# VHH binders against Flagellar brake protein YcgR (ycgR), part 107

Target 1, 263 residues: Flagellar brake protein YcgR (ycgR), of Thauera aminoaromatica (c4kar8)
Amino acid sequence: MAELSTPSPASPAPLDGGRGDELEKFTLRGARQILQLLQDLITHRGLITAHTGGGHSFMTAVLKVDEERGRVVLDPSPDPQANRRALAAPRLTCVTQLDGIRIQFPLVGLGEGQDKGRPALFAPLPAEMLRLQRREFYRLQVPLAHELSCLLKAEDLARKPVEVSARVIDIGAGGVAVVVPTGAAEFVIGGTLPACRLALPDGEPIELDLEVRNLNRQTQRNGTEQLRVGLRFAALPRAADTRIQRYIFKTERALNAKARGGL
Short names: E, the ipSAE of ESMFold2; O, the ipSAE of OpenDDE; V2, 0.75 times the mean of E and O plus 0.25 times the DockQ between their complexes.

## First folded at step 10 (VHH)

Design P83 (from K4 with S59Y; framework vhh_7pa5_2; at its last look DockQ between E and O 0.32; V2 from the best seeds 0.00; counts 0 for: pae E 2.2 > 2)
Fold by ESMFold2, look of step 11:
Structure P83 (fold): chain B 263 residues (1-263), chain A 121 residues (1-121)
Amino acid sequence: as target 1 above (263 residues)
Amino acid sequence: QVQLVESGGGMVQPGGSLRLSCAASGFTFSTYAMSWVRRAPGKGPEWVSTISPLGGSTYYADSVKGRFTISRDNAKNTLYLQMNSLKPEDTALYYCARDLDYWDSGTFDIWGQGTQVTVSS
């Protein structure tokens, strides 16, 4: 049976600029990061809501990043009034999503023209872009130097209790992904692992219940087989949630600052 | 299943008009540029027109400019080609195609089966 196209969900309204300090950790200012993020929007075909002020907006997309001229090329609206409002606006606030990550950026100096007979809107590359993962969908790739681990209380093939120390490879507000040696324990999708312990830098391990969501076998370069286990947090106390979010924000800010300082 | 289905072809006298439609399914239509391509008897494929994903940018082959108008309705997942002032040389099988790279070049990965347009006295 054929599948019908599903409409994309509507983007949220622009974030209030009065939260500048809270949003700084999610703000990209490096030219290389900005170019790559705009290119990612093109390759993933991201639809953009461009806000022109006065409650008006129109849908657009990035058609091209012209690095040589330092410009972004946007799809004009088929509604001429929307285009006139965009050209009259002192700035456009562009809002979109990429793989569940909210993207927001300003464009100033918008102009209209054409290239090879193709009408388009043109603007200088933005000086900054906000990249904000909604908490329940974002997964931070854990740096190897952090050596995060999770002690899993699972069962072996004989259904006997076994404890497995698993390396955490990514972490988000809703769960973790870990790797274990193949055969270290038996995991079943939908199964619950009670009273596991997540070890974060600084502080005592967090006790939490985990639910198995995904299992994938992986082979490393040296031929060693590992099992990737996707785990969801079942019931997470507020204090544990706060510690996990703080780790994610701190690590992301550090990675962001490193990326902005490097070329 | 990703598919494109053309309709609206037929026989028309020179100077007449036709409106072609292309129904899209199985993908997010509004994120892709779309093209019309035609194949006349005994000839290879000829690009006709392309429209940007949200419909604000269109362009045409010189042979049809001023006579043909490409449009799209993203709410209905449908591409259109309004053909006016038709000439015998417009006789062809017209295909709807999904365009992967709007700006620099047309790379078409999905095609319909085509709809026949015949312009004859």
Scores: ipSAE 0.461, ipTM 0.812, lowest interface PAE 2.2, mean pLDDT 84
Fold by OpenDDE, look of step 11:
Structure P83 (fold): chain B 263 residues (1-263), chain A 121 residues (1-121)
Amino acid sequence: as target 1 above (263 residues)
Amino acid sequence: QVQLVESGGGMVQPGGSLRLSCAASGFTFSTYAMSWVRRAPGKGPEWVSTISPLGGSTYYADSVKGRFTISRDNAKNTLYLQMNSLKPEDTALYYCARDLDYWDSGTFDIWGQGTQVTVSS
């Protein structure tokens, strides 16, 4: 009985050297953007494949982002040999996904240590993170202070129409992500939510149709369970698109200015 | 439904050993830090140990350090606590808990029903 050696899943080929110029469009270099993305990985509990070279990799996760010390804290492998390889590697290539978007970032200067008796791997914050999303579909993390909301017209478990006021957590040209209380409504991926209302700070709510693209249950630090709903703009009037783009641009500028210590 | 179910508790003599298990269901086990917390009679909850999502990092209370070992099998969605050199003061109801933040530990959102450990001569 020949043990069919299940072929080891082929290590995803290193992203072929597409012309350095095209990758720049997807590369985040801003300190705030990097911190936010790393925090998002924590929030969404994203597992990371860390490549150490030579065809070797191990699974890890971001445990903490230490902004004060300028470092990322990673979950060590339960395999001591993997950790040794990681520590010996001049560079780690970390690969993960968030909301279906591939994220890649290098870590240099990996070390092992302890903080308050907790063993971990430590690395300086990455200088850059590759997020393979077209710039046109970049989603801005909405500041809590802006209190963006979206009134969703959905159905409950009994298929009764319900209106749910959802907080907008990110917004882009192509859609929004919102958070709703668990059980507030039933959402189906691929389903359309008609005549929803997106509230922007600059005027009246925008009426639009939304398509459910992603559902993710999230547990808050306080133990509250929330449902994150990724929504695509199914039909966006031109005027609405302009308003959304203006908001994104204005907000990004303000955030960048603040990050630079200017405000 | 998210659920944690502890097992493996019992009565042992001082110096004895027990292995607790916690079966997890209803969530992606490998993405969460897990903890053991115990409650002795007449006392408040005491954190015992935490393990990181992938199991590469473990953290222990001083009271159990060197005697207890936390581990996990993510393929089986199971958390373990090996308890050696048990003392009467280890007598408690032991809970498995899902930890939302490994680094700033202490935020638990899901608890099991607990398993009783009694250390007595």
Scores: ipSAE 0.797, ipTM 0.914, lowest interface PAE 0.6, mean pLDDT 88
Fold by ESMFold2-Fast, scan of step 10:
Structure P83 (fold): chain B 263 residues (1-263), chain A 121 residues (1-121)
Amino acid sequence: as target 1 above (263 residues)
Amino acid sequence: QVQLVESGGGMVQPGGSLRLSCAASGFTFSTYAMSWVRRAPGKGPEWVSTISPLGGSTYYADSVKGRFTISRDNAKNTLYLQMNSLKPEDTALYYCARDLDYWDSGTFDIWGQGTQVTVSS
């Protein structure tokens, strides 16, 4: 029920904007390409994590691309404080995925209003969008029905060993993102969780070491509080890598078939 | 399996209140706009209210504006309709529906079985 200040960027965290030349080959600057990518986010219902600075972020979605007025229409947060932070921010950094491909773009000049009784946030179309197509950065959103879990070996607030069964929400060649109840264990960015167990369908759990990469606290209006933890595979045996990639490919193929079939 | 299951209907007197719920399963609930649609005896379907995917935007039919409140709990995959100051003309079977097009025009592809609301003295 309490409002939440996110202490760290949501996972997946924004890519380091350090050197523009490193990401230039993945940056779209053509007006038609930008419009098409934004429309693809609507068609595929991509949820967007909008970073407003100071460690704050909120979930949004593109509701419409208004080509005539040169603007994008965004879903406001149900949390009024998140909307106030967004409107006060000089820039939003928007991070999302389309078919496992990372997409990141800035929005500047955010405003609020309504159209035919529908409240919304409005921003000018971005001048550029990053679309990262390299497979090592691909993240599959895990279907809730798969009930994918990872047993984490961590420490509690008193630094005593605890085991936490965490729900896996996304998975890639380099790691997973999981959700745990806030306070179930302590996580430190850069810390290592040894001998964790990733439960994949069709086999025994995979034992692996995980490195904490990012943390994001979330609270829903109903008072449900959880922590999203981004975890990197510290070292992955070939057999484990093969099983993870097979799960990703099989699930992606099934999701693509479902999308084409309308189910 | 994709499904929507409504509950919370019943009989109330004019001026009463009811809260309808809709439990969603088999799809990523938070990525879809959701709507309430009602069907009175002898009439076609009437759209009642829509809520955006993250719940930050809502809008209502003129007939219910100020009396009904749509809300959602994405963590629980549940849609709600709080109905206050109920009138006999609100008597209908109430459906929740998955909305494919929040902004331009509602296109519904998945419907629940409906929950009956009867307002009578």
Scores: ipSAE 0.660, ipTM 0.879, lowest interface PAE 1.5, mean pLDDT 85
ESMFold2 (binder alone), look of step 11: mean pLDDT 86; pTM 0.870

Design P84 (from K4 with S59T; framework vhh_7pa5_2)
Fold by ESMFold2-Fast, scan of step 10:
Structure P84 (fold): chain B 263 residues (1-263), chain A 121 residues (1-121)
Amino acid sequence: as target 1 above (263 residues)
Amino acid sequence: QVQLVESGGGMVQPGGSLRLSCAASGFTFSTYAMSWVRRAPGKGPEWVSTISPLGGSTTYADSVKGRFTISRDNAKNTLYLQMNSLKPEDTALYYCARDLDYWDSGTFDIWGQGTQVTVSS
C-alpha cells in the first residue's frame, strides 16, 4: 500500500518545513478544541517529546491546563541542562501520540516557576495543534476490479472547460489519487476543481469539490505518458464522507481477510 | 496486574540513614506521579513526598524537608526515598503510592504493602 504524501503517525520527529500546506486541514485552531485535546493528553497520560532545536529534546508531560491564566503546566526535565536549553529556545515543538493519533504543537514563551510549592515549566496555550488521525493518512490502493473513476471538471491549455474521466488509484479520508493521460487537462497545485463526480461501486456518483495537491508525470513500459494527480476533498458533505469511509473499511477488511490466508 | 512492592526498611539508630525502594509493575510507570506516605503507630497517614512523572519536580512535607530525597528511575520502574538524619519521630510503616494527580496531590489509587522503618537506640 502506497502512502500519498501523508506523514506516519508513529514518527517521533516533528513535521514542518515543506509540509505546511499539506498539514493545514489537520490543524486545530479553535480554543475549545485545543483545550479539549490538551485535557485528553492529561486524561490519557500522554508523554511528550519536546524539541528545543539543534537536535536536542527532552521528555515532558502536561500536568495541568490553567484556563484562567491561559497556560499549560509542563513537567520539567530531571536534567537541568535540558531545562536550560528549553528556556533559552525561542520555540518548543511538542510531539506525542495517543492511540495511533499523532499530535504536534508549538509552545512559545516558556518560563519556569512554581505553583503551590511545585516547580514546573509554564507556557501560554498554543494557538494551534496538529492532530493526524489514523484514518486521515491511511490510503487504500483501489483494486483494479472495482473500476473506480472520478469525472474531473478542469480546464484545457486554452483555459476552456473540459471533463476528464480519471481512474482512481488510491483513496483515503482526505482525498484521492487519480491518473489522467498527459495533456488531457491543465492542473495547477492549489487550484480547485468544482463539482467533480466520484463514482464508487454500488450507488450514485458523489459530487464534490477537489483541490489539486500534487502532480507526478510517469512513463509506462509501452511508452505511454500519464499524469498522477493528488486531489484533496474540500469540505466533504457528511453523507459523502460516511459513504467513502464505508467503502474504505469494507474493501480493507476484504483485502486483509485474503492476506491472512483466507480465500 | 498493577503492583507496588516496597523494600529497604529496617532498624537504624538516630542520625542514621536508610534508602527505600519501590518496584512498580503492571502499568506505565513514567506517566504517573508517585508518592511516599507513612503511618506511625496510633496515628493517621502522613504524606511524606511526591515526585512528578518524569522526575523534574519534587515536593516534601515540612517534617522531612532537607533530610529526605525522593527520586525515580523510569527505565527500571523504581521509586526511591533516601532518608538521612533519621529521628525517632520517623518510625513508621512507609508506603509507596501511585498518585493520580500531581497537581492535587493526595489522590492515591494503588498502594504497596509497606516497609517498616524503626529509629531507636
Scores: ipSAE 0.563, ipTM 0.848, lowest interface PAE 1.9, mean pLDDT 84

Design P85 (from K4 with S59H; framework vhh_7pa5_2)
Fold by ESMFold2-Fast, scan of step 10:
Structure P85 (fold): chain B 263 residues (1-263), chain A 121 residues (1-121)
Amino acid sequence: as target 1 above (263 residues)
Amino acid sequence: QVQLVESGGGMVQPGGSLRLSCAASGFTFSTYAMSWVRRAPGKGPEWVSTISPLGGSTHYADSVKGRFTISRDNAKNTLYLQMNSLKPEDTALYYCARDLDYWDSGTFDIWGQGTQVTVSS
């Protein structure tokens, strides 16, 4: 086995609750809007990761929206343990994606039963659903030719300050993923790296604070070990946010043109 | 190219067992419900069994309930039908079908060519 697991589960994690007030504009509360979005999940066959708490989740899908009974019908897990955990949970957090748009909603009061010989999980319709714009969760895979880097201010094994130039492998509105050699520095999930410098084309490096969100240790084909670090922008000046979005837009446009044979 | 290819049919004596397989390609298998439908000589098509996209829900015709088991392996894009306690009345061409609407309509759009099951005397 060439890879070591990240401490985080493989499924998409629920959104950070600290953004709750900022997410209100993306929250659907109208009964018709909720019914339509759930129906869109059926029509477009959106698979759902249902988080049951304690780091546990299972894959499901909306099989039917029962408007008369005010409930959603979900595909049970083929794993009986996953179903028992779901039924015991006070709340499920359901996460899915349609065409790059993140959708998240709670389900409370999950039950099990059958309808005309078809076993299913049933829950009341959610009172709210979050629907986020594609761009907020879009991650641009950075072309190797761009040689995008971020100078990280971190600590070594002896807790002494070190600077590590890390290669940026993806970038979005909310953060970057970088690669460093294993052992170059120590990272702690939830820790803040202050005054890091993100080198974008067409200007001075952007100085910003980065929060460590995830870690994944990997072994390359040549046997060298590397660490993939997911980093969140703790706060962005408006000018920095504009430059990052401009880079993403320009690169995305260029990649789309290339994929279509130059238009 | 979207295709379904059935295999595993054959001749078996009453009380015997067979396992049918259906290999799917050209679409995201895990997002669709899948069904088995059979056609006996001189009869119309008879729905046999359906399985939900993730495999947590299964549904059977009364004629096969307790004898047949539908299952799927989404990692291998394969649908299965385990047939036990076979009867002469189970003799038919068995088709794999892609199910567009698991819960209400049972509408099928893609079919395999079928695999023959013969239960002899």
Scores: ipSAE 0.612, ipTM 0.867, lowest interface PAE 1.8, mean pLDDT 84

Design P86 (from K4 with S59W; framework vhh_7pa5_2)
Fold by ESMFold2-Fast, scan of step 10:
Structure P86 (fold): chain B 263 residues (1-263), chain A 121 residues (1-121)
Amino acid sequence: as target 1 above (263 residues)
Amino acid sequence: QVQLVESGGGMVQPGGSLRLSCAASGFTFSTYAMSWVRRAPGKGPEWVSTISPLGGSTWYADSVKGRFTISRDNAKNTLYLQMNSLKPEDTALYYCARDLDYWDSGTFDIWGQGTQVTVSS
């Protein structure tokens, strides 16, 4: 269950406070990478939530990356108080999302001015940018209507081979969580289940090896006990990874379109 | 289905005021800079004003500075042009346009049908 707990995707709240070491591997520090990522925000018109501290934030966008002067040009807020708060802040924490990727970066030394008569906020290029792939922290809750299942190859309590059709309750890039009836099979944390079959709606079942990561006993309202099993993809072929990602993104887009009512 | 629909034009006497509106649909309005461009009879298009995506930056043609104010309401997907101290020279068909290159140069890909402004005594 622990391995299936992740931060909310697309959340405007900053990711920090005790996770600095864990996030270091996702931090870009190369000047060329930083410039390219900022340019991608311009090209894809990414809106940025800039946090100024004290619970205050405003919406902005990168208007230009001025490589020669080593600065970013930001859209000021139409609210003068938000701009005053931003200019008084020792640091801005900027949060955005681009194509399922969470991006976060600090800006220090914010100033205001104009370039060729165009008012703007200016800040030195950030020394670092956090780039988290959505798939690193996202788990899709599988809609019941999809009837997603995984055929597990395991052993029963008598060490006899058994095949168990388990319902998939969530899925991510790194694995699935399934539920099985209590006593249907014996699972050992760290054990590998070979040649299991994951059924997706648009094709033949995917054959893959699964590693047991966690086990949790759950009691349903009717008193029936089930075992929730967290399973990691031990070796995922490129074709299988592509199909799983397509399912996740397609389902997310359908859910997001329904929630937004179509913009 | 990307669409821009202008309204608010009409006839006004010199020194009068008008407020133009442009309703946008079919795209994420708040991520684009927006412009007003006018065309007088027998003349080419003249850029009037542009506003940044979030509305924090605005700039104007010299002919309208101090008289016109561009604004936007991103929650309503609407662009506005408040026109004060109108002159006969402001008589034109006014177009709302989507601006692709806010900072370096204005490049417009989507235009409305225009709204007529006539300033005459």
Scores: ipSAE 0.554, ipTM 0.834, lowest interface PAE 1.9, mean pLDDT 84

Design P87 (from K4 with S35H; framework vhh_7pa5_2)
Fold by ESMFold2-Fast, scan of step 10:
Structure P87 (fold): chain B 263 residues (1-263), chain A 121 residues (1-121)
Amino acid sequence: as target 1 above (263 residues)
Amino acid sequence: QVQLVESGGGMVQPGGSLRLSCAASGFTFSTYAMHWVRRAPGKGPEWVSTISPLGGSTSYADSVKGRFTISRDNAKNTLYLQMNSLKPEDTALYYCARDLDYWDSGTFDIWGQGTQVTVSS
């Protein structure tokens, strides 16, 4: 029948409920906030992965919110077995994404019936919804042959503005790590470097605002010192995000093909 | 560019069967509820059937319930209508339509060119 694409590697597996204390600050409990978020999912036609337990899940969507009856209406699975598992489950864990924001919520008391003559699944509105900005810790080690660089706008030792060309050693969805020449600039953890320019192999340099997250002074075998600087993307336009993710994906694919002995 | 292209119509005798197809392109097919709508000569449009985005929910007009089956193949971006036990009153131009709001309002924003179905002895 219909083959749905395999969920992305960063696709939604449920976050552990035992981490509730750590996630409390990202949990919405206001009735108005919950209704608004559910309506946003409807408006943006967000696809939801519904986990029924025991490693089972199915794709669904919120079809509407019935405020008068305090219910959410879900699209049933075309697989009757998946619907039976969902109805038998004590809890359904729904996971989705909206503009890179992870959204997760429980549904308890799932039932089936009809909405305006059409088969549907119903559940009471969730009492809570997790809304967490998706954070990726994965970093691609940049091949030396790519010679990626980032032009940093920083201050020198005398606090005068300087531009420093730094070699990019790793890159991820959330930032880059670079190596700077010793003494070329001063960095302060938490400081922002505006309008830096990231040069990728294909296309014009990308203008980015970067936040200094960590500093690591390293000594090479020949006795020379280098400064490794971890930089977070403080503000990342959609076009820039797309180009960075494309570079990461293409480079990983090429490295994997090389390792497999592919064409 | 959003496109819907219907096919599979033809001429059949009463009691016959036809399978209509609608090929979709230019939008994320799997996130939209889809409809079949027909227009008989000299009459206004009549809603025939609806299917939800992932295919778990379907509905039918009373005039076709039990005879027609709507389905979709999201991997192929294709909508289908299996028409069994056809009657002369099923004679119409059949259109594929994309729903605006997950089928709740019954409002359509995209219509295809249509495919003609003629049922006569």
Scores: ipSAE 0.000, ipTM 0.449, lowest interface PAE 12.1, mean pLDDT 80

Design P88 (from K4 with S35N; framework vhh_7pa5_2)
Fold by ESMFold2-Fast, scan of step 10:
Structure P88 (fold): chain B 263 residues (1-263), chain A 121 residues (1-121)
Amino acid sequence: as target 1 above (263 residues)
Amino acid sequence: QVQLVESGGGMVQPGGSLRLSCAASGFTFSTYAMNWVRRAPGKGPEWVSTISPLGGSTSYADSVKGRFTISRDNAKNTLYLQMNSLKPEDTALYYCARDLDYWDSGTFDIWGQGTQVTVSS
């Protein structure tokens, strides 16, 4: 993607197919396993982001599995243009979450018709479904009250070293997403930021090397711009990995407890 | 706590129009298919219309097809029924209902008091 885009939790980027050998252990290919996972998505009413290519996507849901005809029934978009793009696409890449576990699968041969007189999209059952462990791909949305920050070692437009304190907006086992003020530093996808410091609420800051994975420019309603930067942990000592996972687990538990006692 | 609150009913003359609203709270509105159901005085409930979770699929009872339009605004947790070319036979208490099981079940629940529609000359 040559241009920066606004990040959307409802439209997560699909995983790279070139990493297929690494993802094989997480890939379901048994017909029974695929049927069971699709039924779990129906039971839990999981919303799906369907990527149609060219930067386009739409929200859908699996309405039912027609096991006899070997197909899924999907909720069409209320936007006719989105449905036309989906039908024209050679392949849809569907991405969803179930209890923080990332699920991704292709749909090929999308058609339209009716299910008991109701408009619907149909596709043959996928031949494979990717089901990724929470630990590797789950992203905790960081509570604002935690004031989580990462001190980035970067360069300005003149290639001079600068230190930028960036607010951490999400964190996972593989990296963080941060927001920085527009113009504070220059970032290059694939570039390494050495000796950055991640501040967690408990203990000393964690020193780590970060790789720039993605960039998204956001414009707020008041006209101010901010840059969202996705950063991968390049090398993480076991002790640092343990501390990050402990923070994620404790924060999830606290948020779940708050939600049960919530308003 | 699941809550559904219907509004927008009233008295209209035959051939008139009304727009009903249903405000939903206490559940994730965008994941449920929603229905409009009506009950005329002295009669049982009659299903009127269904809309899928994301709004891309709709269906209607034969008695209202071509005259009524169901829609939803998931950002506002609101269901709508636009009623055109109203007939005296459309006089009823109108309820919104969410699907309980899944899209194909037809099982639904009614939580609110409904909104009264009266079509009279």
Scores: ipSAE 0.307, ipTM 0.750, lowest interface PAE 3.4, mean pLDDT 82

Design P89 (from K4 with S35G; framework vhh_7pa5_2)
Fold by ESMFold2-Fast, scan of step 10:
Structure P89 (fold): chain B 263 residues (1-263), chain A 121 residues (1-121)
Amino acid sequence: as target 1 above (263 residues)
Amino acid sequence: QVQLVESGGGMVQPGGSLRLSCAASGFTFSTYAMGWVRRAPGKGPEWVSTISPLGGSTSYADSVKGRFTISRDNAKNTLYLQMNSLKPEDTALYYCARDLDYWDSGTFDIWGQGTQVTVSS
């Protein structure tokens, strides 16, 4: 109920504001950084999905950054209804992708007019821009055939130490989601599980401290109850980060190639 | 590999209409501004019209304002020029061109072969 799904890296859907504090380290607020990122979007011809609320969006692009007037100039929609909806919205949430980097930013105070006789939409420069490497937001659905597991060091209902081998159902740069039988261990949101062991193909298990972020009880189709546990990597050594990213990249490529081409 | 192919030219009487098309291939059409440039016999090139990448913004030379309409279909990778109320002085070879910068006129890098428009009695 408090569990949020991370959008696909190709998805235009904006990231939920409930993750605001966790995304702070990826948020640019320097005027020079914001200007440079907007110029990068122009240079690389990044198409932007602008969300106007209520499930509505339209495609746009930054045509120009007017540094002197402190505003961006956007391509209007050829659909007049989309433009009217955008102008009526209290804010636009703009989402784009630039060479494996997800970029998201708000625009407030959208106006309509023309510059040098050319019709355009314009808005003040955003005060902030979210810049996420693909690795920071992507979550790989782990194939069952990979038999990925994480040995959790937790406590049982009597507060005695217990080790639970949990199946990893998804994995990203920031953590894993695992499934355990109900009653196997007690989990507390915000609690730390020290020295857990993540088993990846190709090498020794990775020893990690994991923080419990969310809990979800799911009833399987056969009526069996399972607990899905979202776990954050509390501290991730560089070598472990590299191995996890390599696994995600290789597995995603193989799955996407197979899904698109078929055999 | 980048190619622009114009079509739809022909002979028409003054006051008549023609619709030009330009088929684009070899690049991501929807990310570029596109334009039309014409060259009359014995004259230099004259910019006619430009359209923004998504088609929400258009601009026209003073000589064609109110008579010509530029449009694009990004799903079909096609640029159009609807020409109404044609005049003898509109007689020219019409080129489709890819624009590197919508805001900086004259940044065209790729040109088509051209399609001939002749307006005469």
Scores: ipSAE 0.540, ipTM 0.843, lowest interface PAE 2.2, mean pLDDT 85

